# Designs tried in a protein design chat: VHH binders against c4kar8. Part 371

Target 1, 263 residues: c4kar8
Amino acid sequence: MAELSTPSPASPAPLDGGRGDELEKFTLRGARQILQLLQDLITHRGLITAHTGGGHSFMTAVLKVDEERGRVVLDPSPDPQANRRALAAPRLTCVTQLDGIRIQFPLVGLGEGQDKGRPALFAPLPAEMLRLQRREFYRLQVPLAHELSCLLKAEDLARKPVEVSARVIDIGAGGVAVVVPTGAAEFVIGGTLPACRLALPDGEPIELDLEVRNLNRQTQRNGTEQLRVGLRFAALPRAADTRIQRYIFKTERALNAKARGGL
Key: E = the ipSAE of ESMFold2; O = the ipSAE of OpenDDE; V2 = 0.75 times the mean of E and O plus 0.25 times the DockQ between their complexes.

## First folded at step 22 (VHH)

Design kh3 (framework vhh_vobarilizumab_d1; at its last look DockQ between E and O 0.64; V2 from the best seeds 0.00; counts 0 for: pae E 2.6 > 2)
Fold by OpenDDE, look of step 22:
Structure kh3 (fold): chain B 263 residues (1-263), chain A 125 residues (1-125)
Amino acid sequence: as target 1 above (263 residues)
Amino acid sequence: EVQLVESGGGLVQPGGSLRLSCAASGFTFSYYAMAWYRQAPGKGRELVAVITSGGSTSYADSVKGRFTISRDNAKNTLYLQMNSLRPEDTAVYYCARVEVWYVDRSGTTYVFDYWGQGTLVTVSS
């Protein structure tokens, strides 16, 4: 009876080859965002797989963030050989998951030492952290209190230009869903709405082009009919993308904190 | 409460020897790196020597070959053996606990969280 050694689930290979452009949308580069995400990892005691290259990895955790010195403190491996590999590696690729979202970040310039009598690994703060949300599946439900709106430049039935202020109900890296009064404008799937304005709480509206991807009529509990319009970001400046991602990240954290009985 | 108490300072002639002691209490001494630093009159603080929990030592170039840092974990005591003392070694010597240290490509960083009151060493003819 040959014991079928169930192949150990291959550690998901570092996502090397995704088109650089798509990954950029999920990359956090803001110092504050990075610090916050690292702090979240600490709070949740997130286990991290640290890849040292050559198919080697070890389990670690972020123990502390030293903001003053710009260092992240990691739990060393119980295996001295793994620690040696980590220190010798030009780059440590850290992979973890928080709230179902894959997080990946590089650490470079690792050092060894001690923190409060305990051995630890030290690295400069990562310059970037990748938060991989499957674009297709993740939409942040916008809190009503945020009052996100999108000014849509559309046409009516007579093809006359009309501007419609639409409430944003969900937002993701790839687009927004909005609700508009029935009959406010005519939308065609695949149609482009140029020079629309997305209003975020943190500043001036973002001008962007939107593509209509989905149309759903919804009847509200009060019997009022609304049109839900799914819109894709057709052209989004990098700065705008960054603002959107920041908003999503901040809001998601706030919601999660609230759900956990925090604020 | 963490306490560090230095002793052994005094007046010594050039070429003489002294042994400083630092009695540690209030923490697990064996887990921490310890250091000696000194402050001469009118000068800044200078790191003199460090000893890790594992017993690895480092010295300032100014004292290398003359000073020896050691520890007795059973006695919770840090020592600094000072030989071939020079007038320029005149200073208040402080014992310090290293809260954090790390070595990276940029060098070694030490962060101290506790220090003693110091003991005066005067080297004079």
Scores: ipSAE 0.802, ipTM 0.915, lowest interface PAE 0.5, mean pLDDT 89
Fold by ESMFold2, look of step 22:
Structure kh3 (fold): chain B 263 residues (1-263), chain A 125 residues (1-125)
Amino acid sequence: as target 1 above (263 residues)
Amino acid sequence: EVQLVESGGGLVQPGGSLRLSCAASGFTFSYYAMAWYRQAPGKGRELVAVITSGGSTSYADSVKGRFTISRDNAKNTLYLQMNSLRPEDTAVYYCARVEVWYVDRSGTTYVFDYWGQGTLVTVSS
């Protein structure tokens, strides 16, 4: 048999743009907060993955902030093509970590020039920076063997009440994603599903209100259509939050152990 | 210590020519964009011309076609050749080092960090 190998960590990808309203409460928009966070990146020499679109990215760093003119100064790529893509892109999505905290921010209006005789890239200060602890962006993919379910109190196509036991496919601190057969119930983005029950292995189901945040149709390998429903926890009691985090931690450790030496 | 020393100013008649020089020391001259600006009595500063480290030039509309900025990186010297001088060119001319420049969709920005004491050019009316 062969030992499983894990790949090296890939460059950080931007968080899903369709989660924009889910992430708003973690978005910094204050000028002082933004300047301090950028200065912290400079001080700690944080490496930044800058995404230019079309699946392309390059490594950079914030060299300095010009507060008087409202500009960030970035290290150019040694690859001239990466620099050309960056200058042509309508926006540059920067992703990095500082002290275990994920940071993401947009830069628009990128220009080229020199700083004290050295080539550099220039952009206006970002209007926002996303700052997330791991729990705030992480989604655990739930193993099928765990058979996690969420009882949804929804309506069918005829607007009659229906209870749907939906399989949970991923779970994070802010919500779950579930799958239901197409036609099992009607969901509307922004709709609230009161008094749903999330079943975790370690105790009684958690009663909670869920809000529909996204809907995606998907096709099973057997050709059957199902609906992926993204659900936000409306209010998450502290005890429920603790149980969810414990489940995620325990499951993640078990999955990591399998990846290192499964057979 | 960065030093910029202008020379070559003086009195000239309208239509005359004058060549300004700026001796630079205390830094690697060839790495920096350099500029001339001028200030007439009682007036604000006006950027006259810029030359990049690679030799690209730009000029104020008021001097295009009459003034030529150049540099000699081997001698650490910046020049301004001024032809067809007019009374409105009367000013103190300053050599300046460009600390930062960049070009984006909103235009070109120059930031200066060092300049000389200036050299007076007087064009008689």
Scores: ipSAE 0.387, ipTM 0.770, lowest interface PAE 2.6, mean pLDDT 86
ESMFold2 (binder alone), look of step 22: mean pLDDT 85; pTM 0.841

Design kh4 (framework vhh_vobarilizumab_d1; at its last look DockQ between E and O 0.72; V2 from the best seeds 0.65)
Fold by ESMFold2, look of step 22:
Structure kh4 (fold): chain B 263 residues (1-263), chain A 125 residues (1-125)
Amino acid sequence: as target 1 above (263 residues)
Amino acid sequence: EVQLVESGGGLVQPGGSLRLSCAASGFTFSYYAMAWYRQAPGKGRELVAVITSGGSTSYADSVKGRFTISRDNAKNTLYLQMNSLRPEDTAVYYCARVEVWYVDRSGTTYAFDYWGQGTLVTVSS
C-alpha cells in the first residue's frame, strides 16, 4: 500500500459483550451526532479495523457518507477473501481511534457496489456509535506486589452465604477482574454480589455492589485451578470512583517511571 | 469534460427494431456502469437497462426479452438493441453514467451523474 512507515496499530479488538450496559452512557444514537463523527473519521483519514467474525478482520476506511440515501461507503480490502467474509457476515464491527478516543460501531446489511467507477462497500448508517475516552475502557493490570483484594459476599454450591477474599488482577473505571480458587464459591453470570468490599491502599475498603459479567476457568502450571471472575461496578458513588481513579493514576505513573529505567 | 451522445432513434412500426448508440468521452469508460433510461412526453423517467463495468446486465420488466444492453469498451460506446417494439416504447432515450451503485436487501440502487441530450424513438402504426 503506502511507502512510508506505518503507525502502531489502532485498538484492533472490539469491546466484549459483557460490558454492554456499562457502555450505554457512551453510546451516540442521534443521526446528526453519528454523521458528524463519521465525517470526522473521513477528514482525519482514520484507519478502521473491521471485524467480520471468527477472528477475522481487515483494514478499511470510511470513504464518504451519503446523507441522501443514508449510506456509509467503505474502502474494500485488496484481499478478495476478506471482502467475501465481510459481505457474508451478519454484521461488521468497526473499531478505530480518533485523537486518542476509541470509536466502535456496527454496520449491518453490507453490500457491494461502486462509487465513481471504483469498487466499494456500502451499508446503512449505523444506528449507534460508541465514543470512549481512555479512562472509559482502560484496565490497569494490578502489579502482583500490590496484592490488591476484594472481599466478595457470595454463595457456595448449596446456596449458603460465603465470603471470599479474591485477588484483583485488573481494575478500571467500570469494574475489576479477580481470581479465586475454583470451588470457593458459585458465581452466576448476571448475578449480583451486594456489599462487597474493595480494598485500596488509600483508606478504608469501598463497599460496593458487583455484577458478575464473565467467568473463565484457568489451570496454573502447578495443576491448581482458579476461576477468573469479571465484575462490573453497580451504582458507584463519586467518592469511590475518585479513589479508584487515583489508584489507577498513581500506579500507572509508578509503573511508567519503573519502565523508563527507574526514573 | 464528460460527454454522452446518443444516436439511432427514429420512427419505426410496431414489431420493428432499432439499435441505439451512445458515444462516451472525457472519462475512463471501462470503469463505469452505464445505463439507458427513457422518458415519454409528460411522464416520469424509467430506467430501462444497466450494464456494469464487468458486463453484468439488468433490465426493467417492461423490456426484458426484447431489449439488449451492451458495451464496446474499445470504442467507448454503449448500445441498446430494441426488438419487438411497441407503441408504449415511444420515448426519448437517454444514455447515463452510473455514479454510484450498490446492492442491499431491497435490490440494487443506481445514481446517475451525467446524461446525454437523448434520441427520440417513435413507435407508431
Scores: ipSAE 0.459, ipTM 0.797, lowest interface PAE 1.9, mean pLDDT 87
Fold by OpenDDE, look of step 22:
Structure kh4 (fold): chain B 263 residues (1-263), chain A 125 residues (1-125)
Amino acid sequence: as target 1 above (263 residues)
Amino acid sequence: EVQLVESGGGLVQPGGSLRLSCAASGFTFSYYAMAWYRQAPGKGRELVAVITSGGSTSYADSVKGRFTISRDNAKNTLYLQMNSLRPEDTAVYYCARVEVWYVDRSGTTYAFDYWGQGTLVTVSS
C-alpha cells in the first residue's frame, strides 16, 4: 500500500518584484502605518513564513517592536541551521496573513541576540510592507452578455490620435484587460492613455486615465489576431472606484448564484 | 524585585588585584547577560565587560588582558577579577543586567534595565 505522499502545497513563490507598479498601491511606506501593522501582527500572534532564499524558509513571529532602537524582534527558529541561513541572507522575505489579507515585507540587516533573557532575531524596521487585499487582486472575467467596453484614446503608427472601442474581458480594482483589433492603435508599455471612457452597465461611462501595463497578441480560434492590452487605472476618482467595485461585486454574486443552480 | 548588590571594592596599590562580586536576585540570573561598567570621577560611564548567558565575554580595550568577567549561575553571582590595577582604574564599578543585546553587521548593541548601587575601587599609592 504505497502511501501517496500528498504533494506539500507549493509555498507560494515570492511575488517576483517585476509586477512592481501594481503593487505600489498596496505598499505601505509610512512609519506609523508600518508600526501599526507590526503591532497588529503581534496582537494576533500571526505566524510568519520567513524566506531566506534558495527555497529555504522557517516559521517565525514578531515578538516585539522596539521603536526606540528602530528594531523588530522575531522569534528564532528552533533549527539552528535555519537561523544561520537567516543571518547570512542579505534579505529576509516575510510572508503572513492577517484577517485574510496577505502581508509581505522585507527585512534587511538581521542580527541575533537576546531580549529579556530569551534568544531573538533582530532587524531594522521594514521600510515597506505590502498589504494585499484578496479583492484587489481579483479580476472578474466579464460575462460576454454585459458587453463592457472601453473607449481608448490612443495613437496610430503615424502618431495620429485615434479612438478605439475595446471590449473589456476582465476587470479588477486596479485595472482592466481589453481586446483590440490588431493594428487599431499603437500601444507602448508604460504609456498613458488619457481621458478614456469605461462603459459599465449601470450608468454613464467613467472617464479615466489608463496606463498600458501588458501587451499580448492572441490568435482567435477563427485565425484572427487580436491584441490583449492590460491597462492600469492611473487616476481613478473615488466615485468611479465605488462604481467599479459595485459592478464587480454584483456580477460575482450573480455568477455564483448561477453556478449554484439559481436561475 | 530585581536587585543587584556589588561588593569587593576598596583601596589598592598600583599593580594590585581586587575581585568584585555582584549578587543578583529577583530574576532568573542564568538567562540574562550581565555586565560591569564603571564611572570615574568627572567622567562618563564606561562599559568594562560583558558576559552572555552562554558564557561568552567581551571587554573594553582599556581592561583587556587585566580584567576577567565570570559568573556562577548556581550562586546568582557575577564577578570581576581585576589584576594589574592602575590609577586610571579608579572608579565606582556597577553591575548591570542586560535587557537586550544583539549583534548585526554594524556591531554589538547592549541595553541595560537594572544596575546596582556600585562599589568604589580606588587605586592609589
Scores: ipSAE 0.797, ipTM 0.911, lowest interface PAE 0.5, mean pLDDT 89
ESMFold2 (binder alone), look of step 22: mean pLDDT 83; pTM 0.824

Design kh5 (framework vhh_vobarilizumab_d1; at its last look DockQ between E and O 0.65; V2 from the best seeds 0.00; counts 0 for: pae E 2.03 > 2)
Fold by OpenDDE, look of step 22:
Structure kh5 (fold): chain B 263 residues (1-263), chain A 125 residues (1-125)
Amino acid sequence: as target 1 above (263 residues)
Amino acid sequence: EVQLVESGGGLVQPGGSLRLSCAASGFTFSYYAMAWYRQAPGKGRELVAVITSGGSTSYADSVKGRFTISRDNAKNTLYLQMNSLRPEDTAVYYCARVEVWYVDRSGTTYQFDYWGQGTLVTVSS
């Protein structure tokens, strides 16, 4: 009776070197964005797989972000050998998931020590964080003729409140993508935009809270730079959800009818 | 409330010895690294010695071989044994709790969050 050696789950293949250009769209390099994302990981108690190289990894978590000193504090492994490997590694590759989105970031220059009587690992803040959003939710591309807009209540670089009228380019059950002029406001991934107003064609604007989930700079054909902002519905009243769903359904039906040769 | 109370300071002749004590309260003493600082008249604060929760010690070069930092976790007390005292050791000595320390490729970093009121050590003939 040959014991069928259950094949060891294949180590997730290194993210194939897909063209460096595509990954750039998902790479956060802004200090504020990085800080916010790390804070989100703390808030959600996200478990992180830290890869030390050579096929070795350990489970950790972000315990603290020290913005003033530019450091991240990690939970050390209960395995002293894993910690030694981490400290010896030129780079720690951290992988986690938040709200179904894969997050990856490098840490370099690890140190060991103690924070408030607790053993901890220390590293400088990552220079970049990769956030890979899986389009799990169907998003309707909004027809240009519908002229959907969202009034965003945001802040500028001086933290002054600003209102930005943004064009909605796609909409789904979970959120909207909008385009704004570059420099119109400062957006931080994980940041909340309260009391925004989504304008649908069928009635009064919907007041809702939005969470910034993605930022992508796009250059138009005319050379104008625009910022695409992916926004999640943070708090959506049931009535608003129903209206959004109705709009999506109606629009999809109309688009499908047109595609089938209907007028 | 975190409290650190130093004692054992006084007047001593050159070549003499003193033992400073720091009574700690208001926190789990055994979990924290502790340090001694000193401030001489007209000078800045100087780190004298550090002891980790695990008992590892470090010393300023000026006191190395003469001073010994130790701790009694059962008594929540930090000690500084000072031997071969010199006039230049005259200072107010402070006990400090280490909030954060870490060692990386660049060296060791310490951050402190609580200090005692200090005890005066005068080394004079």
Scores: ipSAE 0.801, ipTM 0.913, lowest interface PAE 0.5, mean pLDDT 89
Fold by ESMFold2, look of step 22:
Structure kh5 (fold): chain B 263 residues (1-263), chain A 125 residues (1-125)
Amino acid sequence: as target 1 above (263 residues)
Amino acid sequence: EVQLVESGGGLVQPGGSLRLSCAASGFTFSYYAMAWYRQAPGKGRELVAVITSGGSTSYADSVKGRFTISRDNAKNTLYLQMNSLRPEDTAVYYCARVEVWYVDRSGTTYQFDYWGQGTLVTVSS
């Protein structure tokens, strides 16, 4: 394989493993799948950022997999302090990319020693590996100036229909997060909100069904209390999916241009 | 070709001493941890002593204070000095090269890839 010639100044941050619903469909747990993915990392000489906690990390690679004994062998850091932090950590969170696919996996029970006279780090095979394309987990933080909103067809406390115009605070391929004043409607986790309307700039609102996934009360800096509602797109048509992704792409490009040019 | 050749075994009285040697060839001796293990008649294999490439040593409880493992990297030779020998030390002693070792929270693991033909040590009166 060809050498990597482009420096990468920013390390990929781990994804939060405690919010499993949206990531579970991308999580590999089969031993054969895990072995094959680790072998792919070896073959492509994938560079891995290993996070030890406390904001510390080091670069490594999978040198080999011992399938017979259920072990992975990792390249140690040239910095002995990084190796000691890794050995002391309760787990090592490994993050890398392979062919545009994000890969993340935990290693526990890390040890140090030698393989055929060469220093190496050793761990049991991971019990799971996350394998996902960037679009599957990305959430754009919506600029306030866009005034992006979603008209929710919900119910009040008396189970009567109510329409709530909710500000969209983030949007991704699989859903949105919105905020509403507390008490504007009753939301239940797992409930479906049919025929809602997502208003994107430069086009007609998208009619879609939403499923309530999360509810969190928040107190804003000015002291007002609001409800953050995590909503999943249910059965999203491809044309609507395309429009949403186009909005995300255009907004990212515009935000990046402002960051480069100042303001 | 990797070769490990033990020598120095024999018949010795209880309380006596014996020095085993292992001549190594066919690899870079100084890179590898090396070990002695033994097998008594009718018993399983026992790891007796290990010496790392850096010179750190470890011993089975049954031989601590009586046996000393050492190495001479210039001569590619591993040694086992056995003092205060007992009848229960009677065994065939094998020199072994450590292919893989690591230390984790569960302890130390050793894997061997080459060993010699063995040399018999008999302790009796």
Scores: ipSAE 0.457, ipTM 0.796, lowest interface PAE 2.0, mean pLDDT 85
ESMFold2 (binder alone), look of step 22: mean pLDDT 83; pTM 0.823

Design kh6 (framework vhh_vobarilizumab_d1; at its last look DockQ between E and O 0.58; V2 from the best seeds 0.64)
Fold by OpenDDE, look of step 22:
Structure kh6 (fold): chain B 263 residues (1-263), chain A 125 residues (1-125)
Amino acid sequence: as target 1 above (263 residues)
Amino acid sequence: EVQLVESGGGLVQPGGSLRLSCAASGFTFSYYAMAWYRQAPGKGRELVAVITSGGSTSYADSVKGRFTISRDNAKNTLYLQMNSLRPEDTAVYYCARVEVWYVDRSGTTYDFDYWGQGTLVTVSS
């Protein structure tokens, strides 16, 4: 009776060969964005798989971000050998998931020590973080004729409150994507925009809190740069949800009818 | 509340010996690295010695071979044995708790969060 050695699930190959251009869209390089994402990992107690190379990895977590020193503090492995490998590695590849989104980031220059009486690993802040957002939710492309807009309450680079009227380009049950002029405001992934106003065609604007989930710079055909901002509904009243769903449904039906030659 | 109380300072002749003690309270002493600092009159604070929770020690070059840092975790006490004292060792000696330390390729970094009031050591003929 030959024991069928169930092939050990192949460690997901490091995202090697995807065309460098596509990954760039999902790569965060802004210091504030990186800090916010790391803080989000702390808040959510996200478990991180740290790859040390040679097929070795260990489980860790971000314990602390030291902004002043530009360092991240990690939970060391209970395995001393894993920690030795981590410290010897020229690069630690950290992989995790937050809200269904895969996050990957490199750490270099690891050190070991103690934070408030607890053993810890230390590294400089990552220079970049990859955030791969899978659209899990259907998003309706908003017809231009609907002129759907969202008033965003954000901050500028000086942390001065600013209001930005943004065009909604797509909408789903979970959020909206909007376009804003570049430089209109400073957006941070994971940041909350409170008391925003979504304008639907069927009535008064909906007041809601939005969470920044994605940022993508786009160059238009005319050479103008725009920022696409993916926003999640952070707090959506039931009545607002119903209105949004109704709008989506009505619009989809209209679009489908037009596509079938009915208009 | 975290407290560090130094004792054992005094007047000693050159070549003499002293043993400083630091009584720690208000935290789990055995978990923290501890350090001795000194401040001579008119000079800045100088790190003298560090001992990790695991018992690893480091010393300033000026005191290496003469001073010994040790700890008794059961007594929550840090010690500094000072031998072959010199006039240049005259200073107020402070006990400090290490909040953070780490070693990387660039060296060792220490951050301190609590210090004692200090004890005066005077080395004079």
Scores: ipSAE 0.774, ipTM 0.902, lowest interface PAE 0.5, mean pLDDT 89
Fold by ESMFold2, look of step 22:
Structure kh6 (fold): chain B 263 residues (1-263), chain A 125 residues (1-125)
Amino acid sequence: as target 1 above (263 residues)
Amino acid sequence: EVQLVESGGGLVQPGGSLRLSCAASGFTFSYYAMAWYRQAPGKGRELVAVITSGGSTSYADSVKGRFTISRDNAKNTLYLQMNSLRPEDTAVYYCARVEVWYVDRSGTTYDFDYWGQGTLVTVSS
């Protein structure tokens, strides 16, 4: 009858520090605001991806906030190597979503110990938190049933043209992330893929130029390796933007209706 | 209800020895780090020794080499063996349960949530 729920979606990469001025209006620096946001993460049991650098990360959660002592308590990784990387890192970049809003914050001065006899990680409260309440930073996780695809006009290892039909795993106002079989094409960060075609459920595919922003290799449960490719829209006509935003809005409404048990 | 009951204090001469005991109840003793701290009249609290659930120990510089903290998890009992006692060791000694401990780049932090009523140790000639 019913399939098991889908695996957790791939965590978004940390935002590039080069957008710092653009992000300042979304940056919380007040102690009360930071404490409230951390408490919201605890209340919603939000899963956090903690990035240690070098492409390494682990899953964690905020277990407690101690306002009086000015510290946060995090769930340690079951992987000891991940914990060692976290403790050695000059900065731990934590990324999560809360009600579809992207949350990002740094932790510095991480320590290791116990809370009431249980292993835990400890850090001072962050001095700042990003709460990105702007639609362009939101990435809708595309439901598997929608089978959204993007035809990529790329090159193989021999620099010959190749077309790859890639499944879209997330979509936002600024771009998409797709998965392709490992070796299907050669991608270079900063490279441009002209005249690609994004297929939305309604209407004609959208022709657009894409820029490769990130690459991440992942192994599926069946052991096959795929490449996650983060792609930025180089230029997005207004009509195409409208269609993408409509798709996101309709899909969010449908998902919210299912969460409430309405349909 | 968490309860910590110290015993073994008393009057001793300099150079003498005492063994303090702390009977613990109301919690799973073996899961927690435990500590001894002391407070001399007119002074603040001083952490004397800590023992983790796994048996690792640490000591204040003023007592290292003279005091030994130990635990018996089967008997839910914490001990402090105090040798080569000095007049400056005179204090009320408290058994404490460690709620939180961690090590970071600035050092080790200990937070206590329960402690006993204390046992007086007086070192005088």
Scores: ipSAE 0.546, ipTM 0.816, lowest interface PAE 1.2, mean pLDDT 85
ESMFold2 (binder alone), look of step 22: mean pLDDT 83; pTM 0.814

